VHH binders against q9p7j3. Designs and how they scored, part 244

Target 1, 174 residues: q9p7j3
Amino acid sequence: MILPLFPETQVHVFVYENVSNCAAIHEQLISQNPIYDYAFLDAATILYKKQVYSAIIRALEDRRDEQMKTKTIHSEVILSLSPKTEISSAFRQFSMTKKSKNIVVVKIDSKLTEEEEFERLDKLVEGNRVEFSDEELQKLIDFKVLKKNYKLDPSTLENPLASILSSIALRGYS
Key: E = the ipSAE of ESMFold2; O = the ipSAE of OpenDDE; V2 = 0.75 times the mean of E and O plus 0.25 times the DockQ between their complexes.

## First folded at step 19 (VHH)

Design ia17 (framework vhh_6qgx_2; at its last look DockQ between E and O 0.65; V2 from the best seeds 0.00; counts 0 for: pae E 6.6 > 2)
Fold by ESMFold2, look of step 19:
Structure ia17 (fold): chain B 174 residues (1-174), chain A 124 residues (1-124)
Amino acid sequence: as target 1 above (174 residues)
Amino acid sequence: QVQLVESGGGLVQAGGSLRLSCAASGRTFKGYAMGWFRRAPGKEREFVATISSRGSATFYTDSVKGRFTISRDHAKNTVSLQMNSLRPEDTAVYYCAATPGSASYNTADEYDYWGQGTRVTVSA
């Protein structure tokens, strides 16, 4: 996938359910193993495709403007999901943990087709790939976690998209 | 209440220029991508241009590249479209739009806020 505003940057997003080896993946991420150079997100925190794409675009804008706060573009995506600028809370709230069951995986700057990147990733993740779609994401979301992460009012919980995207877009502006 | 109000439309001869402006009120749009769409008689709205929240990235439909320039002023909460070398095919109602999400899709579905439009007529 190529985003119109970033025409030289190829991005792929994958969703896995029933992942059995999150603890092993987590240890590889802590060890900074370059084979695991992806953003691993807890799917319990992701309700919309637009949520992920908005975080990707914000991370890419920060890289373009030399305003990244984290060391890699993938860690910057994790930070960009957060309504706040505090790095450690963003990772605690959105990143895959040892106890995660379903994940969203982002690859930025891929030189591979989606299926070639999937072949690499599928060797690392023990789970079932599902479509990256709003329909599949809503099956995996934890609405209590979503409400807490974005401090959603009860009035917005029925269709929280605009509130969530505003939180991502306005971080650092107000 | 949130409002987007376009201005600057009018009648101009082919080869001429117009500057459209969109004033936003009721909230800041600093973190929003903003864009312009147009509707020619008997057609659906079509994408013209978009600008990122920071104003540093822009994207244009092919037929207006090099002739139109989108820009924004965060202090005035406005977005503008400078339209040069106008052609009769540019005749349309022009709409300002904003989205808190992304401009990754150049379709009207990406945009949550819309103005009422300003008419541009380009005569031969």
Scores: ipSAE 0.098, ipTM 0.526, lowest interface PAE 6.6, mean pLDDT 86
Fold by OpenDDE, look of step 19:
Structure ia17 (fold): chain B 174 residues (1-174), chain A 124 residues (1-124)
Amino acid sequence: as target 1 above (174 residues)
Amino acid sequence: QVQLVESGGGLVQAGGSLRLSCAASGRTFKGYAMGWFRRAPGKEREFVATISSRGSATFYTDSVKGRFTISRDHAKNTVSLQMNSLRPEDTAVYYCAATPGSASYNTADEYDYWGQGTRVTVSA
């Protein structure tokens, strides 16, 4: 996938449900295994494709502007999902945990086709791949977590997408 | 809710330049990606350019690359389209558009707010 704002950067996003080895993946992430050079997100925190894309764009802009707050582009994606500036908070909010069952996996700067990347990732993730769509994401979301992460209230819940995207975009701004 | 008002359109000779401006209302300008679209006589509305909410990323349709520049001023809550080396085929009504978030796209359905448009006529 190519995002219009960053045409030279190939991005792949995968969604897995019923992942049985999240604990094992998490251990690899903690150990910073380079084979696991992805952003592993808890699907329970993701409601829209545009939410993910917005975070990716922000992360890519951070990198382009040499303003990354984290060490890797993938960690920056995780940070970029959060309305909070604290890295630890962002990771707690959006990153996959040992207890996660469904995950969204983001790959930045891929040199492979989507299918090739999937084949690589399939060796790491023990679960069922589903379509990266709003429809599938809506099946996996935990609205309690979503509301908490973005401080959604009855008024903003009327248009949660706009609220989420605005929160992402305005992070760090007064 | 965001209101957009375009200005700067007019008649110009081929090879000339125009600068379009779009003024956005509201306090959340920084949280919106912005774009320009145009509709030529007898044609469908088409994408021209877009800029991220931060303003550090832009994207253009191929026909205007190297000639048009999209920019934004957060202090003034404006987005601009500098159009150089104008061609008769650039004749159109130009519309400013806004969408929540940092990311923007080259499709009209991704934008939630639109201006009334400003007419640009390029004579041969």
Scores: ipSAE 0.786, ipTM 0.893, lowest interface PAE 0.7, mean pLDDT 94
ESMFold2 (binder alone), look of step 19: mean pLDDT 82; pTM 0.846

Design ia18 (framework vhh_6qgx_2; at its last look DockQ between E and O 0.65; V2 from the best seeds 0.00; counts 0 for: pae E 3.7 > 2)
Fold by ESMFold2, look of step 19:
Structure ia18 (fold): chain B 174 residues (1-174), chain A 124 residues (1-124)
Amino acid sequence: as target 1 above (174 residues)
Amino acid sequence: QVQLVESGGGLVQAGGSLRLSCAASGRTFKGYAMGWFRRAPGKEREFVATISSRGSATFYTDSVKGRFTISRDHAKNTVSLQMNSLRPEDTAVYYCAATPGSASSNTADEYDYWGQGTRVTVSA
């Protein structure tokens, strides 16, 4: 897909449920294997498509402005989900772990069609692909985790999605 | 009690210029992407331009590139559209819109808040 603000950049997002090899994938990420150059997110932290797109756009803005804090655009997406600027907490809160069951996988700067990228990713992930949609994401979210990560309180917020999205956009800019 | 209010529309001859302004109230829009849409007589509403929450990234529909400039002022909580080299086909009601975070598409469904519109008429 092409995002309006970054028309030269092709992005693909995949969702997998019931992933059996997150520990193996995690080891490959630690070893910085270039075949695994994706952002692997824990789906328990993602409720909306727009949450992921907002993090992608923020990461791309920071790259264009030479303000990235991490080594890759994909690690920058993980940081960009966080309302805070501290890198290690963002990864702890949003990144796939060895214990994750469901994941959201982002590829930025793809030179491949969605089908071609899926074929490559499917060799790496042992799980069932589902649609990247709000309907499917709602089945995979852990609301206790979401509320904790963004410090949400239904009694004090009229629109929790708007608060999440604006914090992603404004991280470091108040 | 959030409101977006457009102003600056009017009648102008082809080749002329207008500057539209959109004043926002009832909440800060610093964390929002903002945009302009238009509805020409007898047509559906269409995307014109969007600007990122920080004001540094912009995107325009092809027919206005190089002629229109979107900008924003966080202190005044406003977004503006400078329209140069106007053509009769730019005649429309122009709407200001806002969406939290970043716009992932250029469709009206993306945007949560809308103004009432301001009319722009470009005579031959």
Scores: ipSAE 0.338, ipTM 0.717, lowest interface PAE 3.7, mean pLDDT 88
Fold by OpenDDE, look of step 19:
Structure ia18 (fold): chain B 174 residues (1-174), chain A 124 residues (1-124)
Amino acid sequence: as target 1 above (174 residues)
Amino acid sequence: QVQLVESGGGLVQAGGSLRLSCAASGRTFKGYAMGWFRRAPGKEREFVATISSRGSATFYTDSVKGRFTISRDHAKNTVSLQMNSLRPEDTAVYYCAATPGSASSNTADEYDYWGQGTRVTVSA
């Protein structure tokens, strides 16, 4: 997939449910295994496609503007999902854990087709691929976690997407 | 509610230039992606350009690439469209649009707020 705002950057997003080896994946991420050069997100924290895309775009803008706060574009995506500026907080909020069951995987700067990337990733993730759609994401979301991460209240819950997107966009701005 | 007000439209000869401006009333647009759309006589509304909330990312419809430039001023809560090398086919009512978030695409449905429009007429 090509984002109109970043036509030179190919992005792929995959969703896996019932992942059995999240603990193993997590260990590889901790060890910074280059084979696992992806953003691994807990699907329980993702409600919308636009949420993910907004984070990706912000991360790409950070890179373009040479203002990345993290070491990698994928870690910047994770940070960009958070309304908080603290990297550790962002990772706790949105990154997959060893206890995760469903994950969203983001690949930036891919040189492969979506199918080729999937084949590569499928060797790493033991789970079922589902469509990257709002419908599928809504099946995997933990609303308690979502509300906590973005401090959603009854007023903002009337339009959760707008609230989430605003939170992402306004991070670091007070 | 966010109110958008366009200005800068008018009559111009082919090859001429205009600068459209969109001013927001009220709060800051720091967290809003902005865009321009246009509707020519007898045609459907079409996407022209968009700019991220941050202002560092833009993209345009193909027909205006290299001629139009979208920009924003956070301090003034404005977004502008510099239109150069205007053509008769650029004749339209131009609308400013805004949506919460870091970015938006070329689809009108993604934008939540709209201005009243400003008319641009390019004569041959």
Scores: ipSAE 0.643, ipTM 0.842, lowest interface PAE 0.9, mean pLDDT 94
ESMFold2 (binder alone), look of step 19: mean pLDDT 82; pTM 0.846

Design ia2 (framework vhh_6qgx_2; at its last look DockQ between E and O 0.94; V2 from the best seeds 0.88)
Fold by ESMFold2, look of step 19:
Order: sequence, then C-alpha cells, then structure tokens
Structure ia2 (fold): chain B 174 residues (1-174), chain A 124 residues (1-124)
Amino acid sequence: as target 1 above (174 residues)
Amino acid sequence: QVQLVESGGGLVQAGGSLRLSCAASGRTFKGYAMGWFRRAPGKEREFVATISWRGSATFYTDSVKGRFTISRDHAKNTVSLQMNSLRPEDTAVYYCAATPGYAIYNTPDEYDYWGQGTRVTVSA
C-alpha cells in the first residue's frame, strides 16, 4: 500500500491469529535480528485499520519533521499508537509479548510486493494469516485493554474511533 | 453546534487566483485532518487536498499540484486553499471537510464533517 500523504513509502500490514511462537519471535527482536525488522503489535490492542494506518502516518510525519523519539521507524509506529509520550509504557501496552496470541505486523519502507513480503514473514510466524480488515480485527480485540489504553469512557464509547485517531495525532501536543 | 463555513468563492478569469477559507465553529478540531473536495457540474465530489493537524503533511490531487496550497491556522481555527493559475476545469463547488486523525484514503466517506460549499467559476 502507498499512503497518499507519504507517496514514496511502501507499507504492508499483516494480521495473524493463533500464533504459537510469539516467545521465539520476541527473543529474535531482543537479539535485534535484522530478519525480524518489522513492528510486531499485539492484536488485542488494535480494533481498526485506521488505528494502524494513523500510527504509521504519525511515525512518518515525525520522521520527516526530525521528531522521532525511538531508533527505528518500526519502533516509532509502536510509540505512535499511544496517546502518551512515555516510550516504555507504549511498548508495554502495544507491542507483541511472549504471551500474545494474535498479532498485527507492519513493514515500512518495503521494496517488495505484499505477497513477496508475506512469503518472508510467513517463514517467521507460526500462525494463521487473516485479512487486515475491521471485521477480522474486531474478532481479536480485547475491549478492556482498548478502553484502558485510550482511557475511553461513556462519552467516547459512542465514537471510539474518533477519540483514538485524534489521540494518535495529538500525542505530545495536547 | 458544529459548523464548517467556506468563503472566498467567486468568478475569476483563467490564470487568476482565489483564496478559499473555511472557518470552524462549535469545536476546535484538535487532532483532525482537514481537506478540500470539489464537485463540478454533473460529477461527484472529488478530492483536492488534505493537511494534517500539525500542518506538516499535505497531499494534493495531481491536477492541482503546484498550483494550489492548503494551509491551516490553529489560532483562528481555519483552513485555507490558495488557488493560483486557475483553469476553466477548476470550476466547481468547493467543500471543506474534517476527519479525525489523518486522512488516509482521500474519499468523501472518510470525512465526518462537511461545509455547505462555496462556488468557484473560472472563465476562459
């Protein structure tokens, strides 16, 4: 996918359910293995496609403006999902962990087609690929986690998407 | 009550310039991207330009790139479209719109809030 706001950057997003090897993947991320250079997100924290795309765009906007706070664009996506500026909190809340069951995987600056990138990723992830869609994401979300991460209350539950998306754009400016 | 109100439309000769303005009232649209769409006679609304809440990320449809500039002013709660080197094919009703976060797809259904439009006519 090419995002219109950043037309020079190819992005791919994949969703896997019932992943059996998150602990092994997590070990590779700790080891900084370059084959695992993706953003691995816990799907329990992601309800909308627009949530992921907005975090990607925020990370790319910060990169263009020389305002990134983390070392890589993929780690910046993880931070950008958070409404708060604390880096360690964002990673704890949104990153895949050893105990995750379902994941969303983001590749930025890809030089490959979606299917070529999938073939590489599928060698790394032991799970079932599903469509990156709001329909599939809502099957994997943990609403208690979502409400806590974005501090959603009765006034925002009528339109949680707007509250979440505006929080991503506003982080550090409100 | 939340409203977007466009102004600055009118009649201009080809090669001329106009500046459209969109004033927001009833809320400040913090964390919202803004955009301009247009509807030419007999056509559906088409995307013209979008700007991020911070104002640093912009995107334009190919036919206006280099001629139109979108900008925003948080103090005035406005978004503007500077239109230079106008052509007869730019004739349309121009609409201001707002969407939470970032504009991703640049389609009308992406935007939650719409103005009533301002008419721009560019004569040969």
Scores: ipSAE 0.822, ipTM 0.912, lowest interface PAE 0.7, mean pLDDT 92
Fold by OpenDDE, look of step 19:
Structure ia2 (fold): chain B 174 residues (1-174), chain A 124 residues (1-124)
Amino acid sequence: as target 1 above (174 residues)
Amino acid sequence: QVQLVESGGGLVQAGGSLRLSCAASGRTFKGYAMGWFRRAPGKEREFVATISWRGSATFYTDSVKGRFTISRDHAKNTVSLQMNSLRPEDTAVYYCAATPGYAIYNTPDEYDYWGQGTRVTVSA
C-alpha cells in the first residue's frame, strides 16, 4: 500500500490469529535478527486500520523530520501508537509479547509486493492470516487494554477513533 | 460549538492567484489534520489538498500540484490554500475540513468537520 502523504514509501500490514510461535518470534526480536525487520504488534491493542496507518504516518513524519526517538522505523511505529513518550511504555502497551495470540505485522520500505512479502513473513509466523480490516480487528481487540492504553472514558468512548488518532498525533506535543 | 470559516474567495482571471484561509473557532484542532475540498458546478465534491497537524506532511490532487500550496498556522489556528496559475477548471466552492490524526484516504467521509465554503470563480 502507498499512503498519499508518503507516496515514495511502500507499506504492508498483515494480521495473524492463533499464532503458536509468538515466544519464538519474541526471542528473535530481542536478538535483533534482521530477518524479523517488522513491527510486531499485539492485535489485542489495535481496533482500527486507521490507528495502524496513523502510527505509520507519524513514524514516517518523524523520520522525515529527523525526529525519530527510536533506532528503527518499525520501533518508531510501535512508539507512534502510544500517547506516552516513554519508549518502554509504548512497547509494553503495543508490542507483541511471548503470550500474544494474535498479532498485527507492519513492514515499512518494502521492495516486495504484498503477496511476496506475505510469503516471506509466512515462513516466520505460525498462525492464520486474516484480512486487515476493522471487522477482523474488532474480533481480536481487548477493550480493557484499549481503554487503558488510550485512557478512554465514557465521553471519548462515543468516538474512540477520533480520540485514539488525535492522541497518536499529539504524543509529545501536549 | 465548533466552526470552520473560509475566506479569500472571489473572481479572478485565468493565470491569477488567490489565497484562501480557514479559521477555526469554538475549539482548537490540535491533533487534527486539515484539508481543502472543492465542488465545481455540476460535479461532486473532490479532494484538493491536506496537511498534517504538525504541518510537515502535505498531499495534493494531481491537477493542482505545483500550483497550490497548503499551509498551517498553529498560533492562529488557521489553514491556508495559496492558489497560483488559476484555471477556469478551478472554479468551485472551496471547503475547509478537519479530520482527527492524519488524512489517509482523503475522502469526504474521512473528515469530521466542515466549513460553509468560499466561492472561487476563474474567468477565461
Scores: ipSAE 0.909, ipTM 0.946, lowest interface PAE 0.5, mean pLDDT 96
ESMFold2 (binder alone), look of step 19: mean pLDDT 84; pTM 0.859

Design ia3 (framework vhh_6qgx_2; at its last look DockQ between E and O 0.93; V2 from the best seeds 0.86)
Fold by ESMFold2, look of step 19:
Structure ia3 (fold): chain B 174 residues (1-174), chain A 124 residues (1-124)
Amino acid sequence: as target 1 above (174 residues)
Amino acid sequence: QVQLVESGGGLVQAGGSLRLSCAASGRTFKGYAMGWFRRAPGKEREFVAVISWRGSATFYTDSVKGRFTISRDHAKNTVSLQMNSLRPEDTAVYYCAATPGYAIYNTADEYDYWGQGTRVTVSA
């Protein structure tokens, strides 16, 4: 996928349900194994495709402007999902954990086609790939978690997308 | 009470320049991307340019690259489109638009707020 605001950067996003090896993946991420250089997100925190793309674009904007706060572009995506600036809070709220069951996986700066990247990722993840779509994401979301992460009040719960997207863009620029 | 108001349109000779401005009122559009679209007679609205909230990421449709420059001024709550080397095919009504967060696809459906438009006519 090519995003117009960053047309030279190829991005792939994959969704897996019923993942059985999140604990093993988590250990590899903690060990900083370069084979696992992806952003692994808990799907319970993701409701919209645009939520993920907005975090990707925010991370890319920060990289271009030399304002990244984390060590990799993939960790920057995790931070960028958060409305708050604290790195530890963002990882606690959005990252895959060893208890996660469904995940969203992001690859930025890919030099591979979507199918080629999938073939590599599929060796790492023991689960069922589903379409990256709002329809599939809605089946995997935990709305209570979404509400807490973005502090959605009754007025924003009618259309949470605009509130969420603005929060991602505004983090640190209040 | 949110409004986007375009200005700076008019009649100009081919090869000339115009600067369009879009003033936002009723809110600051904090965390919104801002863009320009245009509609030529008998055609659908087409994307022209977009700028991120921070102002550091921009994208242009191919037909205007190198000739048009989008910019924004947070203090004045405005977005501008500098149009140089104008051609008759640039003749259109130009619309300012805003979308929360980032414009992902640069399509009209992404934008929630629209101005009424300002007419640009480029004579041969």
Scores: ipSAE 0.765, ipTM 0.887, lowest interface PAE 1.0, mean pLDDT 92
Fold by OpenDDE, look of step 19:
Parts: C-alpha cells; structure tokens; sequence
Structure ia3 (fold): chain B 174 residues (1-174), chain A 124 residues (1-124)
C-alpha cells in the first residue's frame, strides 16, 4: 500500500492468527536478526486499520523530520501506537510477546509486492493469515487491554477511533 | 459547539490567486489533520489537499499540485489554502474539514467536521 502522505514509501500489513511460534519470533527480535526486520504487534491491542496506518504515518513523519525516538522505523511504529512517550511502555503495550497468539506485522520500505512480501514473511510466521480489516481485527482484540492502553472511558468509548487516533498524533505534544 | 468557518473566496480571473482561510472555534483541533475539499457545479465533492496536525506532511490532488499550497497556524488555530495560477476548472465551493489523527484515505467520510464552504469563481 502507498500512503498519500508518503507516496515514496511502500508499506505492507499482515495479520496472523493462531501463531504457534511467537516465542521463537520473539527471540529473533531480541537478537535483532535482520531477517525479522518488521514491526511485530500483538493483535490483542489493535482494533482498527486506521490505528495501524496512523502509527505508520506518525513514524514516517518522525523519520522525515529527524525526530525518531527509537533506532529503527519499525520500532518507531510500535512507539507511535502508544500515547505514552516511554519506549519501554510502548513496547510493553503493543509489541508481540512470547505469549501472543495473534499478531499484526508491519513492513515499511518494502521493495516487494504484497504477495512477495507475504511469501517471505510466511516462512517466519507459523500461523494462519487473515485479512487486514476492521472486521478481522475486532475478532482478535482484547478490549480490556485496548481500554487500558488508551485510557478509554465511557465518554471516549462513544467514538474510540477518534480518541485513539488523536492520542497517536498527540504523543509527546500535550 | 465546534465550528469551522471558511473565508477568502471570491471572483478572480484565470491566472489569478486567492488565499482561503479556515478558522476553528469552539474547540481546538489538536491531533487533527486538516483538509480542503471542493464541489464544482454539477460535480461531486472532491479532495483537494490535506495537512497533518504537526504540519510537516501534506498531500494534494494531482490537478492542483504546484499551484496550491496548504498551511497551518497552530497559534491561530487556522488552516489556509494558497491558490495560484487559478483555472476556470477550479471554480467550486471550497470546504474546510478536520479528521482525527492522520488522513489516510482522503475521502469525505474520513473527516468528522466541516465548514459551510466558501465560493471560488474563476473566469476565463
């Protein structure tokens, strides 16, 4: 996919359910294996496509403005999902863990087609690929975790999307 | 209540310039992307330009690239559209709009708040 605000950057997003090797993937991420150059998100924390794309755009804007807080664009995506400025908090909130079952995988600066990237990623992830859609994401979400991560209350739950997206944009500003 | 108010429209000759402004009242649009749409006579509303909340990212429809510039003033809580080298086909009612976070699709349904519009007429 090409985001209008960043037409020079190709991004791909994949969703996997019932992933059996999250622990193994996590070990590769810790070791900073370059083959695993993706943002691996816990699907339990993602409710909307726009949530993911907004985090991607935030990360890309940070990179363009030379204001990245993390080392890599993919780690910046993870940070960008969080309303908190602390990197460790963001990773704890949104990054996949050894105990994750469902994941959202983001690739930025891809030189491959979506299908080609999928074939590459499919060798790393042992799970079932599902459509990247709000419908599929809402099947995987943990609302308790979502509410906690974005401090959603009865007033913001009327329009959780707007609240989440604003939080992503405002991180570190107010 | 929240309100977006456009200004700066008018009659101008082809090749001329106009500067539209959109002022927000009732609330700030912190964390909101701001955009411009337009509706020409007999046509559907179309996206024109958008600027991120930070103000560092912009996007334009192809027909206005190089001629229009969108900008944002956080202090004044305004967004502007500088329109140069205007053409008769730019004739339309121009609307200011706001969307939470970042504009992703730039479709009208993505934007939650709208102004009443300001008319721009470009004569041949």
Amino acid sequence: as target 1 above (174 residues)
Amino acid sequence: QVQLVESGGGLVQAGGSLRLSCAASGRTFKGYAMGWFRRAPGKEREFVAVISWRGSATFYTDSVKGRFTISRDHAKNTVSLQMNSLRPEDTAVYYCAATPGYAIYNTADEYDYWGQGTRVTVSA
Scores: ipSAE 0.906, ipTM 0.944, lowest interface PAE 0.5, mean pLDDT 96
ESMFold2 (binder alone), look of step 19: mean pLDDT 84; pTM 0.861

Design ia4 (framework vhh_6qgx_2; at its last look DockQ between E and O 0.94; V2 from the best seeds 0.87)
Fold by OpenDDE, look of step 19:
Structure ia4 (fold): chain B 174 residues (1-174), chain A 124 residues (1-124)
Amino acid sequence: as target 1 above (174 residues)
Amino acid sequence: QVQLVESGGGLVQAGGSLRLSCAASGRTFKGYAMAWFRRAPGKEREFVATISWRGSATYYTDSVKGRFTISRDHAKNTVSLQMNSLRPEDTAVYYCAATPGYAIYNTADEYDYWGQGTRVTVSA
């Protein structure tokens, strides 16, 4: 996919459910294995496609403006999901853990087609690929975690998307 | 209540310039991307340009690239559209719009708030 705001950057997003090897993937991420150069998100924390795309755009904007807070564009995507400025908090809130079952995987600066990238990623993830859609994401979300991560209350729950997206954009600017 | 108010429209000859402005009242649009749309006579509303909340990322429809510039003033809570080298086909009612976060698809349904529009007429 090409985002209009960043037409020179190709991005791919994949969703996996019932992943059996999250612990193994996590170990590779800790080891900074370059083969695992993706953003691995816990699907329990993602409710909307626009949430993910907004985080991607925020990260890309940070990179363009030379204001990245993390070392890699993928880690910046993880940070960008969070309304908090603390990197450790962002990773705790949104990054895949050893105990994760469902994940969202983001690739930035891909030189491959979506299908080619999927074939590559499918060798790393032992799970079932599902459609990247609001409908599928809503099946995987943990609302308790979502509410906590974005401090959603009865007033913001009227339009949680707007609240989430604004908080992504406003991180560090409030 | 929230309100977007456009200004700066008018009659101009082909090759001329106009600067449109959109002022927000009732609330700030912190964390909101802003955009301009237009609707020409007998045509559907179309996307023109968008700017990120922080103002560093922009996107334009192809027909206005190199001629139009979208900008944002956070202090004044406004967004502007500088239109140069205007053409008769630019004749339309121009609308200001806002969406939380970032513009992803740049479709009209993505934007939650709209102004009433300002008319731009470019004569041949």
Scores: ipSAE 0.904, ipTM 0.943, lowest interface PAE 0.5, mean pLDDT 96
Fold by ESMFold2, look of step 19:
Structure ia4 (fold): chain B 174 residues (1-174), chain A 124 residues (1-124)
Amino acid sequence: as target 1 above (174 residues)
Amino acid sequence: QVQLVESGGGLVQAGGSLRLSCAASGRTFKGYAMAWFRRAPGKEREFVATISWRGSATYYTDSVKGRFTISRDHAKNTVSLQMNSLRPEDTAVYYCAATPGYAIYNTADEYDYWGQGTRVTVSA
């Protein structure tokens, strides 16, 4: 997929459910194995496709403007999901952990088709690929986690998408 | 509760310039992307340009690249479209729109807030 705001950057997003090897993947991420150069997100924190795309666009805007706060574009996506500036909090709240069951996986700057990237990723993840769609994400979300991560209260719960998306764009500005 | 109001439309000769402005009232659009769309007679509304909240990321439909410039001013709570080298094909009603976060697909249905439109007529 190519996002219009960044037309030279190809991205792919995959969703896996019932992942049995998150602990093994987590060990590879800690060791910085380059084969695992993706953003691995806990699907319990993601309700909307637009959440993920907005975090990707925010990370790309920060890269273009030389305002990235983390070492890689994929780690910047994880930070960009957070309404707060603290890197460690963003990773704790949004990254896949050893205890995760369902994940969202992002590849930025891909030179491969979606199917080619999937073939590589499928060798790494022991789980079932599902469609990247709001319907599938809704089955995997933990609403208590979502509310906590974005501090949604009764005034924002009527339209949580707008609150979430605007907070991604505003992080660090107010 | 919130209104977007376009201004600056009118009649202009081919090759001329116009600057459209869109003012938001009732509140600011903190963390919202803004866009311009247009509708020519007998055609569907089409995307023209978008600008990120920070004003640093922009995107233009191919037919206006190099001729139109979108900008925004947070102090005035406005978004503008500078239209240069106008052609009769640019004749349309131009609409300002807003969506929370970032414009992702540049389709009309992703935008939650719309102005009433301002008419631009380009004649020879």
Scores: ipSAE 0.800, ipTM 0.900, lowest interface PAE 0.8, mean pLDDT 92
ESMFold2 (binder alone), look of step 19: mean pLDDT 84; pTM 0.861

